# Designs tried in a protein design chat: VHH binders against ENHANCER OF AG-4 protein 2 (HUA2). Part 18

Target 1, 142 residues: ENHANCER OF AG-4 protein 2 (HUA2), of Arabidopsis thaliana (Mouse-ear cress) (q9xer9r771to912)
Amino acid sequence: EAAISRDAFEGMLETLSRTRESIGRATRLAIDCAKYGLASEVVELLIRKLESESHFHRKVDLFFLVDSITQHSHSQKGIAGASYVPTVQAALPRLLGAAAPPGTGASDNRRKCLKVLKLWLERKVFPESLLRRYIDDIRASG
Below, E stands for the ipSAE of ESMFold2; O stands for the ipSAE of OpenDDE; V2 stands for 0.75 times the mean of E and O plus 0.25 times the DockQ between their complexes.

## First folded at step 12 (VHH; framework vhh_7mjh_2)

Design m03 (from k06 with L106F; at its last look DockQ between E and O 0.89; V2 from the best seeds 0.78)
Fold by OpenDDE, look of step 12:
Structure m03 (fold): chain B 142 residues (1-142), chain A 123 residues (1-123)
Amino acid sequence: as target 1 above (142 residues)
Amino acid sequence: EVQLVESGGGLVQPGGSLRLSCAASGFTFSSYDMSWVRQAPGKGLEWIGTIYSGGSTDYNPSLKSLVTISRDNSKNTLYLQMNSLRAEDTATYYCAAGPSDYEEFFASGFDYWGQGTTVTVSS
């Protein structure tokens, strides 16, 4: 069942879109994966997908999925909350680096990632000092 | 004029069920993700679930086993079925319409809200 959930999630990434439905479906699959202890693997898959993605708008979609998984996990009690929040926090430099790489071509990505970080800050998803640091970093790179 | 009108609320005994409807008008209902949200007395808003424009559903995990959301686009109507009600399910239930785009929803949330219908679970 774990393998099925993992494969389903990975497959969903290939057809991911910026719709709430698409991101919601992927989020549900991610939550299912967490049930089987696959939270770290899911985040790693997301990072690899981000790093290999050539289209900037797709990077944003993937990062919105990260946002959805993170916020969903943060607001819920249970395994997903205990797994994804710390895992995403630890992987945040890689996630942001891949979602909003340096360069003028990624300015919109930086803007949208910044919006997510600010929301996380407002909702206290991660430590304030940590999020402020990343916010400052993104602003400095723009 | 955009309207969302909830109906079906009232007094329910513990263990009973609620079936709420939300009649929508003034916008393209089928293009919107529709959600149910509730607010218990003295508490904040709680998301119950969403039925997306594509027809799939997403539920609050804490309520999932007891909740079914459906829609009839031909009638511009959203439905909520909730079973095995407890006193804690006493709340005002709202339907809300949100854009299908994640970023748009991220930025502004729901576009439209109903006035709510109150459900009281009491023996």
Scores: ipSAE 0.809, ipTM 0.912, lowest interface PAE 0.5, mean pLDDT 95
Fold by ESMFold2, look of step 12:
Structure m03 (fold): chain B 142 residues (1-142), chain A 123 residues (1-123)
Amino acid sequence: as target 1 above (142 residues)
Amino acid sequence: EVQLVESGGGLVQPGGSLRLSCAASGFTFSSYDMSWVRQAPGKGLEWIGTIYSGGSTDYNPSLKSLVTISRDNSKNTLYLQMNSLRAEDTATYYCAAGPSDYEEFFASGFDYWGQGTTVTVSS
C-alpha cells in the first residue's frame, strides 16, 4: 500500500503539468501517502525533483504542486494537515531556493512563487512573520 | 454572454435521490473545469466537487459517497447526482466554471456562476 502510493506519486511527477487536473491528481496521491506516514518522503522527493530540474517552467509546476498539497492539507486538518503543513514549513528554504533561485533567467519563477507566498499570507497558511521574511528574501534576490 | 442555468431542484424526502442539471452557453464548455457548490440557509459556500475538462473528478471528502458529478460536452451540460439525501443537504446548489490553468484559477477563482437551484430535504 505505502510503496504503491509512493510509486504512483513519483510517476505522476514525471507527467505533471500546470493544469488543475494534473496538479489535483498528484495532490490526491500525496494525501494518500500521508495516510501511510510518508509526508516527509513526499516533500523530500519534491525538493530533490526541484533541485535537479533544469527547466524553469517545470520548477514552477512543481512548486504549484507544493502549494496544492499545502492548501488542501491545511483546509482538511486531518493526518495530512498534521504532517504536510509543518513539513513544508520546515522545507521552505530548500523549496524556494530551488523553485525561485536568484539571478537572471528565473525572474518569472520568482514572480510566480511570490504570488503563492502572498496567497498563503492572505489565507494564514503559515505564520505571517515567516512568510514576510521569505517574500522579502525573494524580492531582494531580484 | 455567458449563462449557467441550474435546474432539477425541489422537495425530496430523506433517503431520496435527485439529479441536478446545469445548462451552459456563451463559452467553450469543454475547455472549462466545472464545479458544484452549495449554500445551506445561513451558512457559507461549500464546495461539492469538480469535473475537470479532461473528464476526471475531485470531490469534497465529506460528500464523495453521496454525489456523482458528470458532464456531457456535446450538450454543454453539467450534472450532479445526489443519493441518500439528508436534511443537512437542504441548500441552494450552484454550478460554477473555472479556468483549467492552475495559476489563473488561484488568482481569480471561478469565472462564471449560475443563479442556483434550491433543494429541500424534508418529510
Scores: ipSAE 0.664, ipTM 0.852, lowest interface PAE 0.9, mean pLDDT 91
ESMFold2 (binder alone), look of step 12: mean pLDDT 81; pTM 0.806

Design m04 (from k06 with A107E; at its last fold request DockQ between E and O 0.84; V2 from the best seeds 0.84)
Fold by ESMFold2, fold request of step 14:
Structure m04 (fold): chain B 142 residues (1-142), chain A 123 residues (1-123)
Amino acid sequence: as target 1 above (142 residues)
Amino acid sequence: EVQLVESGGGLVQPGGSLRLSCAASGFTFSSYDMSWVRQAPGKGLEWIGTIYSGGSTDYNPSLKSLVTISRDNSKNTLYLQMNSLRAEDTATYYCAAGPSDYEEFLESGFDYWGQGTTVTVSS
């Protein structure tokens, strides 16, 4: 059920790695959660994991998962697109603030998150003015 | 020289089944994620599914019940089993290889593509 899907997703986050396989499995679980109306809970969990994560490389892994969920939801449309795309859009300040913080220790994080934002701009995942603002903000913080 | 060669296409009756193969050479097959993609006449590319270097699979949700992807790393071969074929499954089917690293795939996409094999579903 819903609770089983949510627990499986949370468990997958504990072993998440930067491979397409690891991120793909977590993405599939997130898309399944949307079928039970849990997209907001999934995004909030991702925000909390990002905000509490102490390792910069793990923050990037989690943000790549956000990218994967967002792009798959955008391409599929339907329930996932209707829920994840606007939910992620509303959460971008917290997601980016945690994944790409200012400071010399997170320079790599900012570079990698910029690559994702530029891809979202190219593929028109979110409004252009919104994405350009975040791109500019990250560049100014580094 | 890197090479991906699809085979097994041809004419199939509606409701029938077909297995496609993709023979790989010139790269370390076992370290790559392998995908099937198709293109129906006059249409864009449609991703079918991916089998990762670790062995797990992901599928296009609209096709999940109709297809099975497998690989044999000892033979450097990727397979696509298709069942309950319909006229709309008429397409050229391509295999593609991409890096297992998410960031590398994000930057470069698929590293290698095959030339395709054509499947026609018709009475």
Scores: ipSAE 0.794, ipTM 0.904, lowest interface PAE 0.5, mean pLDDT 91
Fold by OpenDDE, look of step 12:
Structure m04 (fold): chain B 142 residues (1-142), chain A 123 residues (1-123)
Amino acid sequence: as target 1 above (142 residues)
Amino acid sequence: EVQLVESGGGLVQPGGSLRLSCAASGFTFSSYDMSWVRQAPGKGLEWIGTIYSGGSTDYNPSLKSLVTISRDNSKNTLYLQMNSLRAEDTATYYCAAGPSDYEEFLESGFDYWGQGTTVTVSS
C-alpha cells in the first residue's frame, strides 16, 4: 500500500498544474503517503523534481504543492502534521534553492516563493526568525 | 450582483443528518471551486470541504467520513450532506466560491461568501 501511494503521488507530479484541484489531489496523496511514514521520501522526491525541472513555471507549481502539503499538515492534527512540517522546515533551503534558483530568469519564481514564505509567516507555520531569514535571503538575491 | 444563498439549516437531533443547499447567482458558477465552511459559537472558521470546478472533492479529514459535497452546475447549486450529527456540529454553515487558480486563492482567498445557514444539533 505504501508503494502504491508513493507511485501515485509521483505520477501526479507529472500532470501537476497550478489549479487548486490539481494541487489538492497531489496533496491528498502526499498526506496518504505520510500514513506510511513516507513524508521524508515525498519531500526528497519533490526536491529532486524541482532540481531536475527545466521550466520555471513548473518549479513554481511544485513549490505551491509544497505549500499546500505544509499548510494542510500544519492545520490538521495527526501524523501528517507531525511529519511534513518538520521535514519541510529542514529541507527548506534546498526547496527554495531549487524553486527559486539564482539568476535574472528566476525573478518571478522568487516573487512567488516570497508570497508563500510571507503567508507561512503570517500563519505561524514555522518559526518567525527562520522565515524572516529566508525572506531576506530571497530579497537579497533579487 | 453576486449572491450565494444557503438553505436547509435548522434544528436537528443528535444522530440526525443535515442537507444544505447553496444557490449561486451573478457569476459563472461552473468555473469556481465551491467550498463549505462552518463556524461554531465562540470558535473560528472550520473548512468542511471543497468540490472543485473539475468535479473532484476534498474533505476535512476530521469530517470526511460523514460529509458529502456535490454540485449541480445546471442549477448553480452546491450541496452539503452531513450525517451522524453531534452537538459539536452546531454551527453556521457557509458556502464560499474561490478561484480555481492556486496562486489567486493564496492571495485573495474566497471571492464570494454566503450569509450562512444555522444548524443546531440538540436533543
Scores: ipSAE 0.884, ipTM 0.951, lowest interface PAE 0.4, mean pLDDT 95
ESMFold2, look of step 12: ipSAE 0.779; ipTM 0.898
ESMFold2 (binder alone), look of step 12: mean pLDDT 81; pTM 0.799
ESMFold2, look of step 13: ipSAE 0.763; ipTM 0.897
ESMFold2 (binder alone), look of step 13: mean pLDDT 81; pTM 0.801
OpenDDE, look of step 13: ipSAE 0.882; ipTM 0.951
ESMFold2, fold request of step 14: ipSAE 0.786, 0.771; ipTM 0.895, 0.894
ESMFold2 (binder alone), fold request of step 14: mean pLDDT 81, 81, 81; pTM 0.802, 0.800, 0.801
OpenDDE, fold request of step 14: ipSAE 0.884, 0.880, 0.884; ipTM 0.950, 0.949, 0.949

Design m05 (from k06 with Y52S Y102S L106S; at its last look DockQ between E and O 0.05; V2 from the best seeds 0.00; counts 0 for: pae E 11.4 > 2, placed apart)
Fold by OpenDDE, look of step 12:
Structure m05 (fold): chain B 142 residues (1-142), chain A 123 residues (1-123)
Amino acid sequence: as target 1 above (142 residues)
Amino acid sequence: EVQLVESGGGLVQPGGSLRLSCAASGFTFSSYDMSWVRQAPGKGLEWIGTISSGGSTDYNPSLKSLVTISRDNSKNTLYLQMNSLRAEDTATYYCAAGPSDSEEFSASGFDYWGQGTTVTVSS
């Protein structure tokens, strides 16, 4: 069951698009993975995909999935909330580094990631001081 | 003005217990799911548990055996009891309020947060 869910999630990443349907499906599967204690593995997989992705728009898609998983988990009770929120927080440097790398070519990525961070700030997903630090970092990179 | 004020933090010896309170005001407390979260030094936020407006509880599986969350709507107060504390339980503990009606894919998160109360577990 755990392996099936993990593989299914990984498979969905290959066909991930920015559509609500695609992000939603992947999010649901990620939440299912958390039930099997795979939250850390899922986040690590996302980081690896982000780091290996050559297309900037795909990086944004992947980060939007991170956002979806994070916000969904934040709003949910149980294992998903307990797992993904702290895991994503701990992985934020790598996630943001990969999703919004330095350089002029990634300016849109930085803008999109900044938007997500501001949303997280507004919705109190993570400590304010932490999010403001990352917001400042992204701004400074532009 | 909405306020969540945590209290009960302090120094606790290993093996001891904490009992925290969260006094709520400025909103309809009884209509909100209430949660406890914590943040250890250098770590991310960790969800401890939630008690629904109806009184049902859901706990972090890793903490479930040691945690009890309760509420007194007549006093607008949320409680957290944790037993058998270890050094790893050192953290700032926050109460948070979310809406009682939640959608599966809602991204609203918590509406209100307390300022937190710090618990230090040390000999």
Scores: ipSAE 0.006, ipTM 0.243, lowest interface PAE 11.3, mean pLDDT 89
Fold by ESMFold2, look of step 12:
Structure m05 (fold): chain B 142 residues (1-142), chain A 123 residues (1-123)
Amino acid sequence: as target 1 above (142 residues)
Amino acid sequence: EVQLVESGGGLVQPGGSLRLSCAASGFTFSSYDMSWVRQAPGKGLEWIGTISSGGSTDYNPSLKSLVTISRDNSKNTLYLQMNSLRAEDTATYYCAAGPSDSEEFSASGFDYWGQGTTVTVSS
């Protein structure tokens, strides 16, 4: 059952787009995976997809999915909140390093990721000092 | 360029009423869900409510008795009617657009934000 849920989520990532419908479907699958104890595997899969992705706009799509999973888990608490929020927090260096790399080619990526981080700061999703550090690091890169 | 411009804020006495407007330009207003959000001094954002492109409203349950959201698609304008105002309603009030059914979906579910209008409830 776990392997089926993971395979379904992985398949959804292949057609992921920035639309409400696409991100919403993938978010629901990720929340279902947490019910089977798979939150760490989902986050690791997202990290690997981000790190191997060659297209900058696709990296943004994947990071927006991370945001959707994180905010839904934070707002609903429960098993998803207990697993995704701390897991994403621990993975932020890898997630941001892949989604918002330094350099002139990824300027749009950094701007869109900064929008997400600023919203997380306002909604108190993660500790303020942590978020301000990542925000400052991305601003210094571009 | 997209603009959302809130207006109608100001000083009002407790128990009073106020109607805020949000003028939209640079996008297809009639295709967007529209929301009001507020931020009291030194506090976080509080969602007030959303009106869909089709006119259906959904409200923060704690504020539902205080507010009414409406829209006029012919004028590209979103409205917030607030009644029985209290000192705790002192805040900056923001208009926000999203989500859209388009491929472009913002991470927060809001594609565009206004700069806000300030409401002060003081005796």
Scores: ipSAE 0.005, ipTM 0.133, lowest interface PAE 11.4, mean pLDDT 81
ESMFold2 (binder alone), look of step 12: mean pLDDT 80; pTM 0.793

## First folded at step 13 (VHH; framework vhh_7mjh_2)

Design n01 (from m04 with D58Y; at its last look DockQ between E and O 0.13; V2 from the best seeds 0.00; counts 0 for: pae E 10.8 > 2, placed apart)
Fold by OpenDDE, look of step 13:
Structure n01 (fold): chain B 142 residues (1-142), chain A 123 residues (1-123)
Amino acid sequence: as target 1 above (142 residues)
Amino acid sequence: EVQLVESGGGLVQPGGSLRLSCAASGFTFSSYDMSWVRQAPGKGLEWIGTIYSGGSTYYNPSLKSLVTISRDNSKNTLYLQMNSLRAEDTATYYCAAGPSDYEEFLESGFDYWGQGTTVTVSS
């Protein structure tokens, strides 16, 4: 069952779009994965996908999925909440680095990531000091 | 002018069924993800479910009542079928329209809200 959930999630990433429907489906699969203790693997998979993705717009989509997973987990108590939030927090440097890499070509990605970070700040998803640091870093790289 | 007008609310006995409607106007209904949200007395808003512009549905897994969301784009109407209603389902039910794009939804949430229709489940 764990393998099935993992594979399903991975498969969903291939067809991920920026629609709420698509991101929502992927999010639900991610939540299922967390039930089997796969939260770390899921986040690592997302990082790898981000790092290997050649299209900037798809990087944004993947990061929006990270946002969706994070916010869903933050709002829900349970295994997913207990696993994804700290896992994403720990992986944020890599996630942001991959989603919004340096360079003029990724300026839009930086803007989109900033939107998410600011939302996380507003909703107190992560410590304020941490998020502000990342916000400042992204701004400085622009 | 954009309008979402819910209807169909009222008093129903436990175990009963009710079908709510939401008539939309003033925007491209078919392009929006439509949601039902309810607010019970003294409680916060609770998301019931969403029917996406593509037609697929997703429901709040915490719901104990049987609900079905559907839409008729030709009529610009959203529906909420509720079965086996319980006292706990007593609430004001709102329809809401949100963009299908994730980013836009992040920024603005639901673009439009109805005024709500009240459902009271009581013996």
Scores: ipSAE 0.890, ipTM 0.952, lowest interface PAE 0.4, mean pLDDT 95
Fold by ESMFold2, look of step 13:
Structure n01 (fold): chain B 142 residues (1-142), chain A 123 residues (1-123)
Amino acid sequence: as target 1 above (142 residues)
Amino acid sequence: EVQLVESGGGLVQPGGSLRLSCAASGFTFSSYDMSWVRQAPGKGLEWIGTIYSGGSTYYNPSLKSLVTISRDNSKNTLYLQMNSLRAEDTATYYCAAGPSDYEEFLESGFDYWGQGTTVTVSS
């Protein structure tokens, strides 16, 4: 059921690490959630976790999960592609604002998020003009 | 025990084509990002490309016109198609499984490596 998939995903976020296996498990759960029509709820949960996270390294872990969900959904197409790609695109200002904030304490976060945006640009995940604007914004902030 | 076994190497003429295979066992192949890496005699490692578990591919820009990476999850097999081969493509070709990090793919610490298969491009 939908509630089971959402609860499993939320639980996985609490133990998320920057390893391929941890990110991969959480990504599979997110893709499963899209089958139940929960993509918007998953993205909102990710935004809220990013905004409430006090540790900068954890913010990067969460953003790398956003990247994994986005790229896998983009490549798989279907329900996941139709829901996650547009939903993440609309949420990028909030996601990046939380994951890569301005200020001296988050310079590493900004650098790592820029690497992801550049990869998205190269792989044409989102419109070029959109990605270049976010890249420029982050560069200007730090 | 995890194994990655490359095959399909050998002698090929300049301008020729070759398809390499990597048979995987001992792990859940469909859940892993898979990469090809090569090493010319006396040189360092050169990353060729990665195919993600979701199926998207990313290539070394200097090689992307010559190579195509694909996977068949039903056969636990990774493929590298190489076309228009040149003498400089002579190398040992490895498949690797595991996490790829952005801009540090060769430094990401692949979980598993194959033993390699040798491709020689000569007249």
Scores: ipSAE 0.000, ipTM 0.121, lowest interface PAE 10.8, mean pLDDT 82
ESMFold2 (binder alone), look of step 13: mean pLDDT 81; pTM 0.808

Design n02 (from m04 with T50D; at its last look DockQ between E and O 0.82; V2 from the best seeds 0.80)
Fold by ESMFold2, look of step 13:
Structure n02 (fold): chain B 142 residues (1-142), chain A 123 residues (1-123)
Amino acid sequence: as target 1 above (142 residues)
Amino acid sequence: EVQLVESGGGLVQPGGSLRLSCAASGFTFSSYDMSWVRQAPGKGLEWIGDIYSGGSTDYNPSLKSLVTISRDNSKNTLYLQMNSLRAEDTATYYCAAGPSDYEEFLESGFDYWGQGTTVTVSS
């Protein structure tokens, strides 16, 4: 059951698009993975997909999936909240470094990731001081 | 003028079933993701589920066994089938339309809302 859920999630990442349908489907699979204790594995997979992705628009799609998983986990508070929220928090340097890199080619990526970070700040998804530091870092690199 | 008009509400006994309709006009129905949302008296909005422009569905896990969402793009109509109704399902039921793009939805939320139809589950 655990391996089936993880494999389904990985397959969904390969065809992920920026639609609510695609991201929602992948989010549901990620939430199911957390019920089997696989939240760290899912986040590591997302980091690796982000780091290996060559297309900037695909990096944004993946980061929107991170947003969807994080916000659904935060609102539900159950097993997903207990595992994904702290796991994503610990992974933010790698997630943001890959999704919103410095340089002129990724200015759109930085704008879109900033929008997500500001929403997380408003909704108190993560500690304020942490989010403000990442927001400031991205602004300085842009 | 964009309109979403819900219908089919009313009084139903516990354990009963009800089918709600949402008639859409003034926009390209087939390109929108559609949602059902409800609001019990004195409570906040509760998401029931989505049916995407591509036809797949996603449901509130607590309601998934009780509801089925469908759409007929040729009739510009969204449906909610509810079964095994309980007193706590008493609410005003709204349909809503939102963009299929994740970023647009983050920015603006639902573009269009219906006026709601009231379902009362009481014996």
Scores: ipSAE 0.722, ipTM 0.880, lowest interface PAE 0.7, mean pLDDT 90
Fold by OpenDDE, look of step 13:
Structure n02 (fold): chain B 142 residues (1-142), chain A 123 residues (1-123)
Amino acid sequence: as target 1 above (142 residues)
Amino acid sequence: EVQLVESGGGLVQPGGSLRLSCAASGFTFSSYDMSWVRQAPGKGLEWIGDIYSGGSTDYNPSLKSLVTISRDNSKNTLYLQMNSLRAEDTATYYCAAGPSDYEEFLESGFDYWGQGTTVTVSS
């Protein structure tokens, strides 16, 4: 069952779009994965996908999925909340680095990642000091 | 003028069923993802489910077995069928319209909200 959930999630990443429907479905699959203790693996998969993705717009989509997973986990009690939030927090440098890499070509990615970070700040998803640091870093990269 | 008007709420006994409606006007209903949310007394908003512009649905896992969301674009109406109602389902139920685009929704949330319809489950 764990393998099925993992594979389903991975499969969903291939067809991920910027729609609420697509991201929502992928998020649910991610939440299912967390039930089987796969949260770290899911985040690692997302990082790998981000790092290997050649299209900047798809990097944004993947990061929006990270946002969705994070926010859903933050708002929910249980395994997902206990696993994804700290996992994403720990992986945030890699996630942001991959989603918004240096260079002029990724300026839009930086802007959109910044939007997410600001939302996380507003909603107190992560420690304020941490988020502000990343916000500043992204701004400095622009 | 944009309007979302929920109806169908009322008093129902435990185990009963209820069908809520949300009548939309003033915007292109078919282009929006529609959502049902509820707020129980003294609690925050709880997401019930979505029906996307394409017609597919997504539900809160905790409520999935008890609810069905549908839409009739020809009538600009959103529906929420609830079965096996419990006391804890007592709440004000809202319909909301949001963009299909995640980024847009991220920025501004739902574009439109209904005034809500109250459901009271009590014997």
Scores: ipSAE 0.856, ipTM 0.948, lowest interface PAE 0.4, mean pLDDT 95
ESMFold2 (binder alone), look of step 13: mean pLDDT 80; pTM 0.798

Design n03 (from m04 with G109D; at its last look DockQ between E and O 0.06; V2 from the best seeds 0.00; counts 0 for: pae E 8.8 > 2, placed apart)
Fold by OpenDDE, look of step 13:
Structure n03 (fold): chain B 142 residues (1-142), chain A 123 residues (1-123)
Amino acid sequence: as target 1 above (142 residues)
Amino acid sequence: EVQLVESGGGLVQPGGSLRLSCAASGFTFSSYDMSWVRQAPGKGLEWIGTIYSGGSTDYNPSLKSLVTISRDNSKNTLYLQMNSLRAEDTATYYCAAGPSDYEEFLESDFDYWGQGTTVTVSS
């Protein structure tokens, strides 16, 4: 059921860590959500979590989850791929803004977000011009 | 020196079972996510599954019903139990060690690889 998947995903965010295991679990739940057409809701939830998160390290974890969901969806054909990739692309300004906000305190966040963006660039997850723009923006914010 | 040494491969009949082992040394085994990957003749690498340092497992959906990954940290050994083997399961099977940290994982999927053990499924 959609509601069950959504709730499970949301619950997983509360215990999310920077481990591949944790992010992978959350990713799988996100993929399940996409099967029920919840991709947009999932991304919105992630944005809200990012925006409300007070701890910078957790923002990074959440963004890494975004990366995991995105890359998984990009590499897989199907509903998830068709849903999350464009959804994340459209939401990137908000995602990056929340994950790597301005200020000296978020310098590490910017660095780690840059790592992800560069990886996306390398793997052609999104249009090159788009990613380069975001990369430049983040660099300029540092 | 870091080493991953697979063993247990060989010839098996269709429908048979096989248990592969991967003996690790030279690094903190328990801190790594361990994976099995295989390569069939003329094909690319295929991820089989991963057992994370935390102990949970993740499997290729295509293979999930046929494989079980386990680990014994006290022995620094990774296992791959395969059941109901088919001809298409013929491949060289590799164990690989990857970082548990996601950021490190972004930089490198796997830090260490075994030399592989060959499994041939044939009647």
Scores: ipSAE 0.858, ipTM 0.951, lowest interface PAE 0.4, mean pLDDT 95
Fold by ESMFold2, look of step 13:
Structure n03 (fold): chain B 142 residues (1-142), chain A 123 residues (1-123)
Amino acid sequence: as target 1 above (142 residues)
Amino acid sequence: EVQLVESGGGLVQPGGSLRLSCAASGFTFSSYDMSWVRQAPGKGLEWIGTIYSGGSTDYNPSLKSLVTISRDNSKNTLYLQMNSLRAEDTATYYCAAGPSDYEEFLESDFDYWGQGTTVTVSS
């Protein structure tokens, strides 16, 4: 059960694309994984995939998946919300550090990640002061 | 006044190719990410791809083999090359300026939109 769900999610990450359909399918699998207590494993896998990804555009795809999981979990307020929201919050330094690194080559990444952070701020997904600090950090990294 | 004006649409036979253009004015084109979006008759909006201000591109994976997006900042013009067209590619094709996002596509904060150009693929 649990191992099948995790393996399915990992397999879907390898073909993830920046489309509503692709991200939506991966999000559903991640939410199903939370039913088996695997939310921390899923987030750690996402962190590791982000940190090992060499292509900046793929990093954005993965971070948009993090966003989709976070917002769907926040909206549902159930098992997924109780596990993913605090788990993602704790992982934000690693997630953002990998997805939105400093430097000229990642300016598009930082812009896209800032859009997500601003949406989280508007929807009160995480505390305002926390989000404003991350937004300021990304802007300072140029 | 900001304007985005698409051109190059029309009737094309299956298997054919078309190049669409989007002429931009009234804003700093080179600073904007530019996107192509299409809407088939009776269907919702479908994101085709984005070319960023820095020149890199992202595509809808379902359309990636069909399309190539390019831009010429000296002419304030965005291009969409489409190849091997099929009847299912019949749609109105829109040019858009500003950020794009998979979750905010339909409610996207695109700053500017064109009026669209219609492509019909039929014999």
Scores: ipSAE 0.008, ipTM 0.152, lowest interface PAE 8.8, mean pLDDT 83
ESMFold2 (binder alone), look of step 13: mean pLDDT 81; pTM 0.807

